# Designs tried in a protein design chat: VH-VL binders against Sushi domain-containing protein 2 (SUSD2). Part 11

Target 1, 195 residues: Sushi domain-containing protein 2 (SUSD2), of Homo sapiens (Human) (q9ugt4r445to639)
Amino acid sequence: RLASAFGDPHFVTFDGTNFTFNGRGEYVLLEAALTDLRVQARAQPGTMSNGTETRGTGLTAVAVQEGNSDVVEVRLANRTGGLEVLLNQEVLSFTEQSWMDLKGMFLSVAAGDRVSIMLASGAGLEVSVQGPFLSVSVLLPEKFLTHTHGLLGTLNNDPTDDFTLHSGRVLPPGTSPQELFLFGANWTVHNASSL
Below, E stands for the ipSAE of ESMFold2; O stands for the ipSAE of OpenDDE; V2 stands for 0.75 times the mean of E and O plus 0.25 times the DockQ between their complexes.

## First folded at step 6 (VH-VL; framework fv_miptenalimab)

Design b01 (from a07 with heavy chain V34M R101L; at its last look DockQ between E and O 0.73; V2 from the best seeds 0.00; counts 0 for: pae E 4.0 > 2)
Fold by ESMFold2, look of step 6:
Structure b01 (fold): chain C 195 residues (1-195), chain A 124 residues (1-124), chain B 107 residues (1-107)
Amino acid sequence: as target 1 above (195 residues)
Amino acid sequence: QVTLVESGGGVVQPGRSLRLSCAFSGFSLSTSGMGVGWIRQAPGKGLEWVAHIYWDDDKRYNPALKSRFTISRDNSKNTLYLQMNSLRAEDTAVYFCARDLGYYDSSGWAFDIWGQGTTVTVSS
Amino acid sequence: DIQMTQSPSFLSASVGDRVSITCKASQGISSYVAWYQQKPGKAPKLLIYAASTLQSGVPDRFSGSGSGTDFTLTISSLQPEDFATYYCQQLNSYPLTFGQGTKLEIK
C-alpha cells in the first residue's frame, strides 16, 4: 500500500484519504508496532529564490528507524537544493557509490535528488525533491494491515478512521478544516520520542 | 459571532509613539493555527499589510516598518496590540485588524473578518 | 517582494453587465490569492479565497479563476450594491501584498 506527503504539505493516506496540514514542527507520519517502525517528518516554511520566506510550510526532512536499525534522516540541503542523507546524525557521502547496505535497511540514491530506503520488514520509503520541499512516499506490505498509526492513517481498507488521534479517538465523518488542523497538530513529535 | 474592534487612534505629532488595540470576540488567538494581523490604508490609497501574530507568538512584519512597529498580544484579554514608534506623516492611515485562518483552515488563506478600523493622523 | 498589479484601475459598467478584473503577480504564487470588496468608509469584505473559492455568504454572481501569476475576479450580472473598490491580495509569501485596487462605478 502507498501513502504520500508532498507539497504544502498534502497527505494521501494508505487508504486514500486526502488532506492538507500546514503545520510547523516535527510530526509522526507513521508508527507501526508490528516491526517497531517509526517515520517522522519536519515541516518548515519555504524560501523563494529571492530569499523571501513563504507563508506556507512543507516537509524539509524525514527520519526513519525500524526496530534496532540505524536511524536515517533525509533532508533538503540549503532548503531548495538537493537531498542530504544522515546516518545516525552523520552526513553520508555517495561519491564512491550510489547505494549502501546499512543495519536493517538498504539505501540507494539517484541523481542526488531521490533517495530510496528499503527496510528489513519489506517497507520502503522514497524521498525526492519537490520545489522548495521534499516529497515522501511510503510503501507497506500487506502484513502491516491494521498496524499503522499517524498522519498517514490507519491501513485497514477503511478511510473513515484515518483521522485517528494519539488517544485512539476517531474524528467523525465530515471533519471540518479546523478539525483537520487539530488532527495534524495532535501527531506532534515530543522531545522524548524524536528520532 | 466573530468581531474585532480597534481602538487607540488619534492625532499625534511626528516622532511620537502610539499604541493601537484590537479586542476580539467569538474566537481566541490561543487556538492552534489562528493568526491576526494589522493592515493600514492611507487616505485615498490602497491597502498595506503591516504585521501578523500567530497563536504560538510567531510574528511577521512588513520590512519597511519592523524597526518602528511591534505587534504583541494579551491572550487573557483576547487583545492584539500594535506599538508604533517614531511616527511619520506617511503613517497617517486607517488601521484595521483582521483574522487569518490560514493555518487553522487548511482550505486556504485570507483575512476573513475585519474590524472597522481606527484612524491615526500624524501631523504637526 | 511580490507585486500584485490590478487591471483596470477604473471600470465603468451598468447594472446587469458582466465584468472582469484581473490581477497579475510578479512571480508565481500558486493559488494563494484572495479578493476583497471595499465600500467607501467601510472595512474590506472577503469575496474569494484560494483564487476560486467563494466565501460563505457571498452571492454566487462572484467567481474567481487563475493560478500561478494571472488571476481574474468575475461578476456575472452586476447589481447596484456591487459598485465598490476591489482588491486582490497574495498570501503566498511575506510581506503579504495587495493590488492597487479597481474602482467599479456606475456608467
Scores: ipSAE 0.216, ipTM 0.647, lowest interface PAE 4.0, mean pLDDT 84
Fold by OpenDDE, look of step 6:
Structure b01 (fold): chain C 195 residues (1-195), chain A 124 residues (1-124), chain B 107 residues (1-107)
Amino acid sequence: as target 1 above (195 residues)
Amino acid sequence: QVTLVESGGGVVQPGRSLRLSCAFSGFSLSTSGMGVGWIRQAPGKGLEWVAHIYWDDDKRYNPALKSRFTISRDNSKNTLYLQMNSLRAEDTAVYFCARDLGYYDSSGWAFDIWGQGTTVTVSS
Amino acid sequence: DIQMTQSPSFLSASVGDRVSITCKASQGISSYVAWYQQKPGKAPKLLIYAASTLQSGVPDRFSGSGSGTDFTLTISSLQPEDFATYYCQQLNSYPLTFGQGTKLEIK
């Protein structure tokens, strides 16, 4: 099942719910206790081509870890349009090789603007440059059914519970934009949990 | 009921400093997505954005004023401040504080509630 | 900086008239535009935000339209209390900027 986040940022949950969350900070896209999968994203204001700073935000970095795997972060390189990949907080160079076998994951870079991450669990991530921001797609195998939470929702074929707070409280599908912002804010990554 | 009340305006000589206050009620700047800002209006002129502060203490300034003006907040007092240094005659204006609709409205922002303004006059 | 060119600067009209005020942004700003009404000695009042969303409590004779660079505030039928100065504002990028204003006067 596929979920995605892109643009300013617009989210499509695993169960197909659409919403926009224009927060700034680090947020939990996905957590799955099944494999201790964690996907976090950083949202920041954009920079226009003329150097002006937008008020709207977009994803500028994505970090992923599963269990005791390596930590991979994909981010915009100085917001100039390229991608930078970090392995356990160290910048990787792909000048000689476009793929790497890592602990618990496989990493590949295509054309400098797309990164694919395959996890041992079968979960996958695609991170690509889309305008001034990143586009993130997360693909989960069926075994993750009912085992996910975060901004990308609960994978259970029920879109009505996709706005589930960290506490477990479910917001209704008709939740207002203001409440949706609070929902997004509820999934803020605290410093201690930041990948 | 959301209200904002500016104070601290007055007559000052060029080069002096002045601190404006904006006491607000009905909302908290600790609420995620919330923002408040200062907007000024010179006599008989249009509106000019001065500075903005958000719930996460992020601050933005009019580039023309950044070196002299500082925006700050005291959440415990629900008060917004504008420290104005090295005042000039062109800083003469009514200074408004206003609440931003905030980031929680992803479709756009706006100043939905304004104070009555406080007048600052810079003259020799 | 993004300039908001507002026109006209002055507009004379009669009660019952349909009037429109335009703002042109120097670059694309999506729908991040607000419109304000200001009467003498008073603070601005929000009328429209997100280019076309009517602020709560504002009469529906006020409407906003546009996206990208061209935006319009329309008053379908002027009422006596509508004679005031109107401002557009872009909230897409810093610094936030306002139009020059339009003074709507009674003919």
Scores: ipSAE 0.679, ipTM 0.891, lowest interface PAE 0.7, mean pLDDT 94
ESMFold2 (binder alone), look of step 6: mean pLDDT 90; pTM 0.939

Design b02 (from a07 with heavy chain D105G S107G G108S; at its last look DockQ between E and O 0.67; V2 from the best seeds 0.00; counts 0 for: pae E 5.2 > 2)
Fold by OpenDDE, look of step 6:
Structure b02 (fold): chain C 195 residues (1-195), chain A 124 residues (1-124), chain B 107 residues (1-107)
Amino acid sequence: as target 1 above (195 residues)
Amino acid sequence: QVTLVESGGGVVQPGRSLRLSCAFSGFSLSTSGVGVGWIRQAPGKGLEWVAHIYWDDDKRYNPALKSRFTISRDNSKNTLYLQMNSLRAEDTAVYFCARDRGYYGSGSWAFDIWGQGTTVTVSS
Amino acid sequence: DIQMTQSPSFLSASVGDRVSITCKASQGISSYVAWYQQKPGKAPKLLIYAASTLQSGVPDRFSGSGSGTDFTLTISSLQPEDFATYYCQQLNSYPLTFGQGTKLEIK
């Protein structure tokens, strides 16, 4: 099942719910206790072509870890173009090799603007540059059914519970934009949990 | 009922400093997504954005004023401030504080509630 | 900076007239535009946000349209209380900027 976040940013949950959350900070896109999968994203203002700063935000970095795997972070390079990949907080160079076999994951970089990450569980991520922001797609195997939470929702074929707070409280599908902002904010990553 | 009330305006000489206050009620600047800003209007002129502050203490400034003006807040007092230094004649204006109706990045941004303004006159 | 070019600067009309005020952004700003009404000695009043959404309490004779770079505020049938100065504002990028204003006067 596929979930995505792109643009300013627009989210499409695993169950197909669409919403926009334009927060500033780091947020939990996905957590799955099944494999201790964690996907976090950083949302920041963008830079327009004329150098002005947008008021709206988009994803500028994505970090992923599963269990005791390596931690991979993909981020925009200076918000000006290509991608930068960090392995356990160290910048990777792909000048000689476009792929790496890491602990618990496989990493490949294409054309400097697309990164694919395949996890041991079978989960996959694709991070690509889309304008001034990142586009993130997360693909999960069926075994993750009912085992996810975060901004990308609960994978359970029920879109009505996709706005589930960290507490477990479910907001209705008709939640207002203001309440959706609070929903997004509810999934803020605190410093201690930041990948 | 959301209200904003500006104060601190007056007549000052060039080069002096002045601090404006904006007491607001009906909302909290500690609430996620909330923003408030200063907008000024010179006599007979249009509106000019001065500065903005968000719930997370993030601040944005008019580049032309950033070096001299500082926006700040006191959540415990529900008060917004504008510290204005090295005032110039061109800073003469009515200074409004206003609440942004939208949450940051919501796409619905606009100043929906305004104070009545406080007048700042810079003259020798 | 994003420039908001508002036109016309002055507009004379009669009660009952349909009037439009335009605002052109120097670059694409999606729908992040607000319109304000200001009367002499008063603070601006929000009319429209998100380019086309009517602020609560504002009469529905006011409407906004546009996206990208071209935006329009329309008053379908002018009322006596509508004669004022109107401003557009972009809220897409910093610095936030306003149009020069349009003074709507009675003919």
Scores: ipSAE 0.689, ipTM 0.882, lowest interface PAE 0.7, mean pLDDT 94
Fold by ESMFold2, look of step 6:
Structure b02 (fold): chain C 195 residues (1-195), chain A 124 residues (1-124), chain B 107 residues (1-107)
Amino acid sequence: as target 1 above (195 residues)
Amino acid sequence: QVTLVESGGGVVQPGRSLRLSCAFSGFSLSTSGVGVGWIRQAPGKGLEWVAHIYWDDDKRYNPALKSRFTISRDNSKNTLYLQMNSLRAEDTAVYFCARDRGYYGSGSWAFDIWGQGTTVTVSS
Amino acid sequence: DIQMTQSPSFLSASVGDRVSITCKASQGISSYVAWYQQKPGKAPKLLIYAASTLQSGVPDRFSGSGSGTDFTLTISSLQPEDFATYYCQQLNSYPLTFGQGTKLEIK
């Protein structure tokens, strides 16, 4: 099952709900207790090719860990306009090979602008460059059904509960833009839980 | 009711400094997504954005002014400040404090609530 | 910097008229435009944000349209209290910039 985040930023949940949350900070995209899977993203204003700084935000970094795996972060590179990958907070080089077999995950890099991450659970991430921001896709195997929370929603084949807060309360269909912002802000990463 | 009230304006000589204050009520700058800022208007002229600050302490300045002007806040007093140094005659204006919907509106930005303004006059 | 150019600079119209004020951006700014009304000696008042969304408490005779570079504020039936100067503002990119203003006089 596939969920994505791209643009400024536009989200498509695992159950197909679309929304825009123009947040600024670090947020939980996905938590799944089944495998202790955590995916976090940073949203920031972007810089266009003509030097103009946008007011709108998009994803500029994403980090993932599953269980006791290594922690991988993929972020926009400041100078090259491509992607930079960090393993446990240290930058990796893909000069001699386009892949790495890490603790609990497998990385591959295509054309310098796409990073794929496969986790031991069968979960996968694809990160690519989209303008001044990242595009992120998350693919989950069927075993995650009923086990997910965060901005990418509750995977249970019921899109009406995709706006579930950290407390378990569900925002109804037709939620206002202000209430959607509160949903997004409810999933803010705090210092103690940051990857 | 949301209100913003500016103070600290007055007549000053060129080269001097002045600090403006904006006291606000009915909202908190600690609210995620909210911003506040300063806009000025010289006599008989249009509006010019000066600076603003967001809930996460991100600060943005008009590049023509950033060498001399500093925005700051005190959340415990619900107060925004503008420190203006090395004042020039061209800085003579009414200075408005305004709330930016910011990221609070999920990208529907605008200055939705304004104060009454405080007048700064720079002359010998 | 993104320049916002308003037209006309002056507008004279009668009560009941439909009037339009345009604003052109020097670069594409999507729909990140606000319109303000300012009366002499007063602070600006937000009318329209996101190019076309009416601010709460603003009469529905005011409307906004446009996207990209060309934007329009329309007053469908001019009232005596609408005498004011009107400004557009782009909120797409820093630095934030205003149009030069349009003074509306009721004749």
Scores: ipSAE 0.109, ipTM 0.653, lowest interface PAE 5.2, mean pLDDT 84
ESMFold2 (binder alone), look of step 6: mean pLDDT 90; pTM 0.936

Design b03 (from a07 with light chain N92D L96Y; at its last look DockQ between E and O 0.79; V2 from the best seeds 0.00; counts 0 for: pae E 4.7 > 2)
Fold by OpenDDE, look of step 6:
Structure b03 (fold): chain C 195 residues (1-195), chain A 124 residues (1-124), chain B 107 residues (1-107)
Amino acid sequence: as target 1 above (195 residues)
Amino acid sequence: QVTLVESGGGVVQPGRSLRLSCAFSGFSLSTSGVGVGWIRQAPGKGLEWVAHIYWDDDKRYNPALKSRFTISRDNSKNTLYLQMNSLRAEDTAVYFCARDRGYYDSSGWAFDIWGQGTTVTVSS
Amino acid sequence: DIQMTQSPSFLSASVGDRVSITCKASQGISSYVAWYQQKPGKAPKLLIYAASTLQSGVPDRFSGSGSGTDFTLTISSLQPEDFATYYCQQLDSYPYTFGQGTKLEIK
């Protein structure tokens, strides 16, 4: 099942719910206790190639870890183009090869603007540059059904519970923009849990 | 009822400083997503964005004015300020403060409530 | 900076007329465009936001449309109180910028 975040930023949950959340900070895209999968993203104002700064925010970095795997962070290089990949807080060089076997994951970089991460669980991430922001796609196998939460929603084929707060409270479909913003903010990553 | 009331305008000589105030009610700048900005209008001219401040104290400026103007707030007083330094004749304008109806989402960014404006005249 | 080129600068029309005002952005922008009405000696009044969403309390004879670089404010049937100056604004990127304005006068 596919969920994605792109643009400034628009989210499509695993169950197909669409919403926009323009927060600034680090947020939980996905957590799954099943494999201790964690996907976090950083949202910041965008900088166009001409130096213009957008009002809207977009994803500028994505970090992923599953269990005791390595931590991989993919972020915009210079915030204007290209990708930078960090392994456990250190910048990786792909000068010699475009792929790496890491602890608990496989990493590949294509054309300097797309990163694919395959996790041991079968989950996958694709991170690509789209304009001044990142596009993130998360692919989960069916075994993750009912086991996810975060901005990308609960994978359970029920879109009505996709706006589930960290507390477990579910906001109804058609939630106001103001409350939707608070929903997004509710999934802010705490400093101690930042990847 | 949301209201904004500007004050502090007047006649000043070039090179002087002036601080404008905008007292607002009906909302709080400490509320997540809220923004307030200054927009000015020279006599017989169009609108020019001056500066904006958001609930998280993020500040944005017109690049042409950033070096001389400073936007600030006092949440306890529900007041917005515009410190204007090194004033020039071209700064002569009606200065409006206005609330941004939107949040940090794209659902409704715009200035929906405006004050009546305060006039600043810079002349020797 | 993103420039908003508004046209026409002046427009003469009669009560009951359908009129359109356009703004062209110097580059492609999102739908973060607002339209304002201003009468002499008064503050601007928000009419449209998000390019096409009517502000609460604004008559539905006002409408906004557009995407990319081209945006339009339309008044389907002019009323006497509609003669004023109109401004577009982009809030896509900093600095926020306004169009030059369109003065709508009675023919």
Scores: ipSAE 0.719, ipTM 0.875, lowest interface PAE 0.5, mean pLDDT 94
Fold by ESMFold2, look of step 6:
Structure b03 (fold): chain C 195 residues (1-195), chain A 124 residues (1-124), chain B 107 residues (1-107)
Amino acid sequence: as target 1 above (195 residues)
Amino acid sequence: QVTLVESGGGVVQPGRSLRLSCAFSGFSLSTSGVGVGWIRQAPGKGLEWVAHIYWDDDKRYNPALKSRFTISRDNSKNTLYLQMNSLRAEDTAVYFCARDRGYYDSSGWAFDIWGQGTTVTVSS
Amino acid sequence: DIQMTQSPSFLSASVGDRVSITCKASQGISSYVAWYQQKPGKAPKLLIYAASTLQSGVPDRFSGSGSGTDFTLTISSLQPEDFATYYCQQLDSYPYTFGQGTKLEIK
């Protein structure tokens, strides 16, 4: 089952709900207690090739950990246009090989432009460059059904509860753009939970 | 109904300062996603964006003006301010304040409601 | 800064005419363009946002099109109240910049 976040960040939840949220900060994309899976993203304004800052925000980094796995962060490299991968907050080099078998995950890198992460649970992440931002896809196996929370929604084949707040309160279908912004902001990562 | 009303304009000498006010009603700048900004228009000229402040106190400035102009707000009074220092003759313009509720939805970005403006004249 | 080059700068037309005003951005700005109408001594009024979406209360003789760098405002049948100055504005990147304006006058 696939969910994605890309562009100005446009989100497609696991159950197919679409929304846009121009947040600034760090946010929970996905938490699943089944495997202690956590996926977080950083959103911030982009910088165009001429140095101009965009009004809209997008994803510039994503981090993942499952259980006691290593913590992997994928972020935009500076003006070189590629991706940079951090293992437990230390930058990795892929000059000698394009893949690594890490604690609890398998990581592969293509041309500095695409990073794939496969977790022990069978969950996977794909990260690529999209303009001034990242494009992120998350694939979950069927066992995660009924076990997800965050900006990518609750995977239960029912899109009506994809806008579920931390409290468990559900924003109704037909939510205004302004109310949808409040949903996104509700999933802010605080320092203690930051990967 | 949403309204914005500018005040504080006048005639001043070069090098002096002015503070413009924009009193608004029908919305709150504390509402997430909302912004309010200043746009100016010199006599017979086009529109020039000056500065903008968002609900989270993020401030943006026209780079040509940011050394001399400061945007601020007082949420208890529903009022936006523009502090203009070291005024020059080229700052002579009508200054409008305008609302932007489009930040929360990128497809809706625009200045949708404008005040009628206040005139600043910088001359000897 | 993103420059918005508007043309023509001046347009003379008759009631009932169809007119078009173009705006060209110095770099790609997706559809983050608004169009405004301004009458002498008045504040601008929003006509079009997101390049093509008509603002509430604006007559449907106004339309917008374009994406990327090239944008067009069209008035399909001019009315007497449409004689004004029109501005485009990009809202993609700071600073927000306007075109220089198009003054539409009665012939």
Scores: ipSAE 0.166, ipTM 0.653, lowest interface PAE 4.7, mean pLDDT 83
ESMFold2 (binder alone), look of step 6: mean pLDDT 89; pTM 0.930

## First folded at step 7 (VH-VL; framework fv_miptenalimab)

Design c01 (from a07 with heavy chain Y104L; at its last look DockQ between E and O 0.54; V2 from the best seeds 0.00; counts 0 for: pae E 5.2 > 2)
Fold by OpenDDE, look of step 7:
Structure c01 (fold): chain C 195 residues (1-195), chain A 124 residues (1-124), chain B 107 residues (1-107)
Amino acid sequence: as target 1 above (195 residues)
Amino acid sequence: QVTLVESGGGVVQPGRSLRLSCAFSGFSLSTSGVGVGWIRQAPGKGLEWVAHIYWDDDKRYNPALKSRFTISRDNSKNTLYLQMNSLRAEDTAVYFCARDRGYLDSSGWAFDIWGQGTTVTVSS
Amino acid sequence: DIQMTQSPSFLSASVGDRVSITCKASQGISSYVAWYQQKPGKAPKLLIYAASTLQSGVPDRFSGSGSGTDFTLTISSLQPEDFATYYCQQLNSYPLTFGQGTKLEIK
């Protein structure tokens, strides 16, 4: 099942719910206790190719870890289009090869603007440059059904519970933009939990 | 209730410096998503954005003023500052501080609460 | 920089009139537009944000429309207290910029 976040940023949950959340900071895209999968993203203002600095935010970094796997972060190099990949806080070089077998995951880089991450659980991430921001897609196998939470929602084929707060409270599908902002903010990553 | 109150304005000679203050209440600049800014208005003229500061201390400036003006904050005092150096006659204006409502609504950036303004006059 | 070209600069109207003020952005700014009202000696007051959302407490005779580059503030039926100067603002990109203003005067 596919979920995605892109643009300023627009979210499509695993169950197909659409919403926009233009927060500033780091947020939980996905957590799954099943495999202790954690996907976090950083949303910041961007810079267009013409030098214009956006007021709105987009994803500028994404970090992923599953269990005791390595921590991989994919970020915009300078918010202008290039990608950097970090392994456990260290910048990786792909000058010699475009793939790397890591602890608990497989990493590949294509054309310098797209990163694919395959996790041991079968979960996968696709991170690509789209304009001044990142586009992030998360692919989950069926075993993750009912086991996810975060901005990408609960994977359970029920879109009505996709706006579930960290507390477990569910906001209705007709939630206002203001309430959706608070929903997004509710999934802020605090320093102690930041990958 | 959210309020902002500017102070520090006055009459100064060209080349001098002046620091404006904006005391605010009803919200905290340490709260994620919060932003506040300075907007000025020369006599009989329109509004001009000066600078903005966010909860994470991220700052944005009007490019024309960046070299001379510095925005800062003191969260313990709930106060916003604008340090103005090398003042020029064209800096004469009413200076407003205002809260950005963007942290309340992802699509609704705007200055929803304004102070009364403080007047800065630069003249020989 | 994104320029906000506001028109007209001056507008004379009567109580009860329907009036519109337009703002054209030099490039696409989605719906990140705000409208303000300012009376002499006072701070600006937010009327509309997100191009078309009415700020709480603002009379519903005020409305905003537009997306992309063309935006409009409309007052359906002018009241005596509506005579003031109005400004549009783009909040899409830095530097934040305002229209030059529209002074709405009583005819």
Scores: ipSAE 0.604, ipTM 0.852, lowest interface PAE 0.6, mean pLDDT 93
Fold by ESMFold2, look of step 7:
Structure c01 (fold): chain C 195 residues (1-195), chain A 124 residues (1-124), chain B 107 residues (1-107)
Amino acid sequence: as target 1 above (195 residues)
Amino acid sequence: QVTLVESGGGVVQPGRSLRLSCAFSGFSLSTSGVGVGWIRQAPGKGLEWVAHIYWDDDKRYNPALKSRFTISRDNSKNTLYLQMNSLRAEDTAVYFCARDRGYLDSSGWAFDIWGQGTTVTVSS
Amino acid sequence: DIQMTQSPSFLSASVGDRVSITCKASQGISSYVAWYQQKPGKAPKLLIYAASTLQSGVPDRFSGSGSGTDFTLTISSLQPEDFATYYCQQLNSYPLTFGQGTKLEIK
């Protein structure tokens, strides 16, 4: 099952619900207790090639850990284009090989602008560059059915509960843009929980 | 429903300071995603964006004014402020405060509700 | 800074005419453009946001179009209350710059 986040930033949940949330900060994309899977993203205003700062936000980093695996962060490179990959907060080099077999995950890099991560559970992430921001896709095996929370929604073949707050309260279908912003902001990551 | 009311304008000498206030009702700046800002218009001239502030205290300034102007707010009073220091003759303008729905309505940004403005005249 | 070049600066037209006002951005700004109407001694009023979306309560004779760098405000049949100054504004990048204005006057 596939969920994604891209653009300004636009989210497509595992059950197919679309929404836009222009937050600033760090957010929970996905938590799944089944395997202790945690995926977090950072949203920030963009900087264009000419140095001007955009008003709209998009994803600039994503981090993942499953159980006691290594912590991998993928972020936009500081200077121009491309992606940086951090292993336990240290930048990795892919000049000699395009893949690594890490603790609890397999990581591969294509052309410096696409990073794939396969976790021991069978969950996968693909991160690529999209304009001034990054695009994230998350693929979950069937065993995660009924076990997901966060901005990417509840995977249960029922899109009506995709807007579930951290408290467990569900916002109804037809929620206003203001209430959708509340949903997005509700999934903010504190420093103590940051990957 | 939503209103913004500016105050604190007047006639001042160059080099002096002035503090403008904008009292607003019908919304709260503490609401996630909301912004409020200042736009000015010199006599016979067009509109110039001055500064604005968002719910999370993110502040943005026109670079030409940033060294002399400071935006702030008091959420308990639903009030926005503009501190203007080292005033010059070219700062003479009507100063509007305006609401930006900001990130509440990501389908598009705009200053959707405006106050009536307060006049600042800098003259020796 | 992104400059917004508005054309024309002055426009004379009759009630019932169709008129168009253009803005050209110095860099691509997607669709993050707003259009405002201002009458003398009054605050600006929002007409159009996101290049083409009509603000609630604005008559549907107003419309907007464009994306990227070229944007147009159109009034399909001028009414007496439409004679005012019109401004475009880009909201893509800081600073949030306005066009210089178009004064629309009755012939």
Scores: ipSAE 0.112, ipTM 0.640, lowest interface PAE 5.2, mean pLDDT 84
ESMFold2 (binder alone), look of step 7: mean pLDDT 91; pTM 0.941

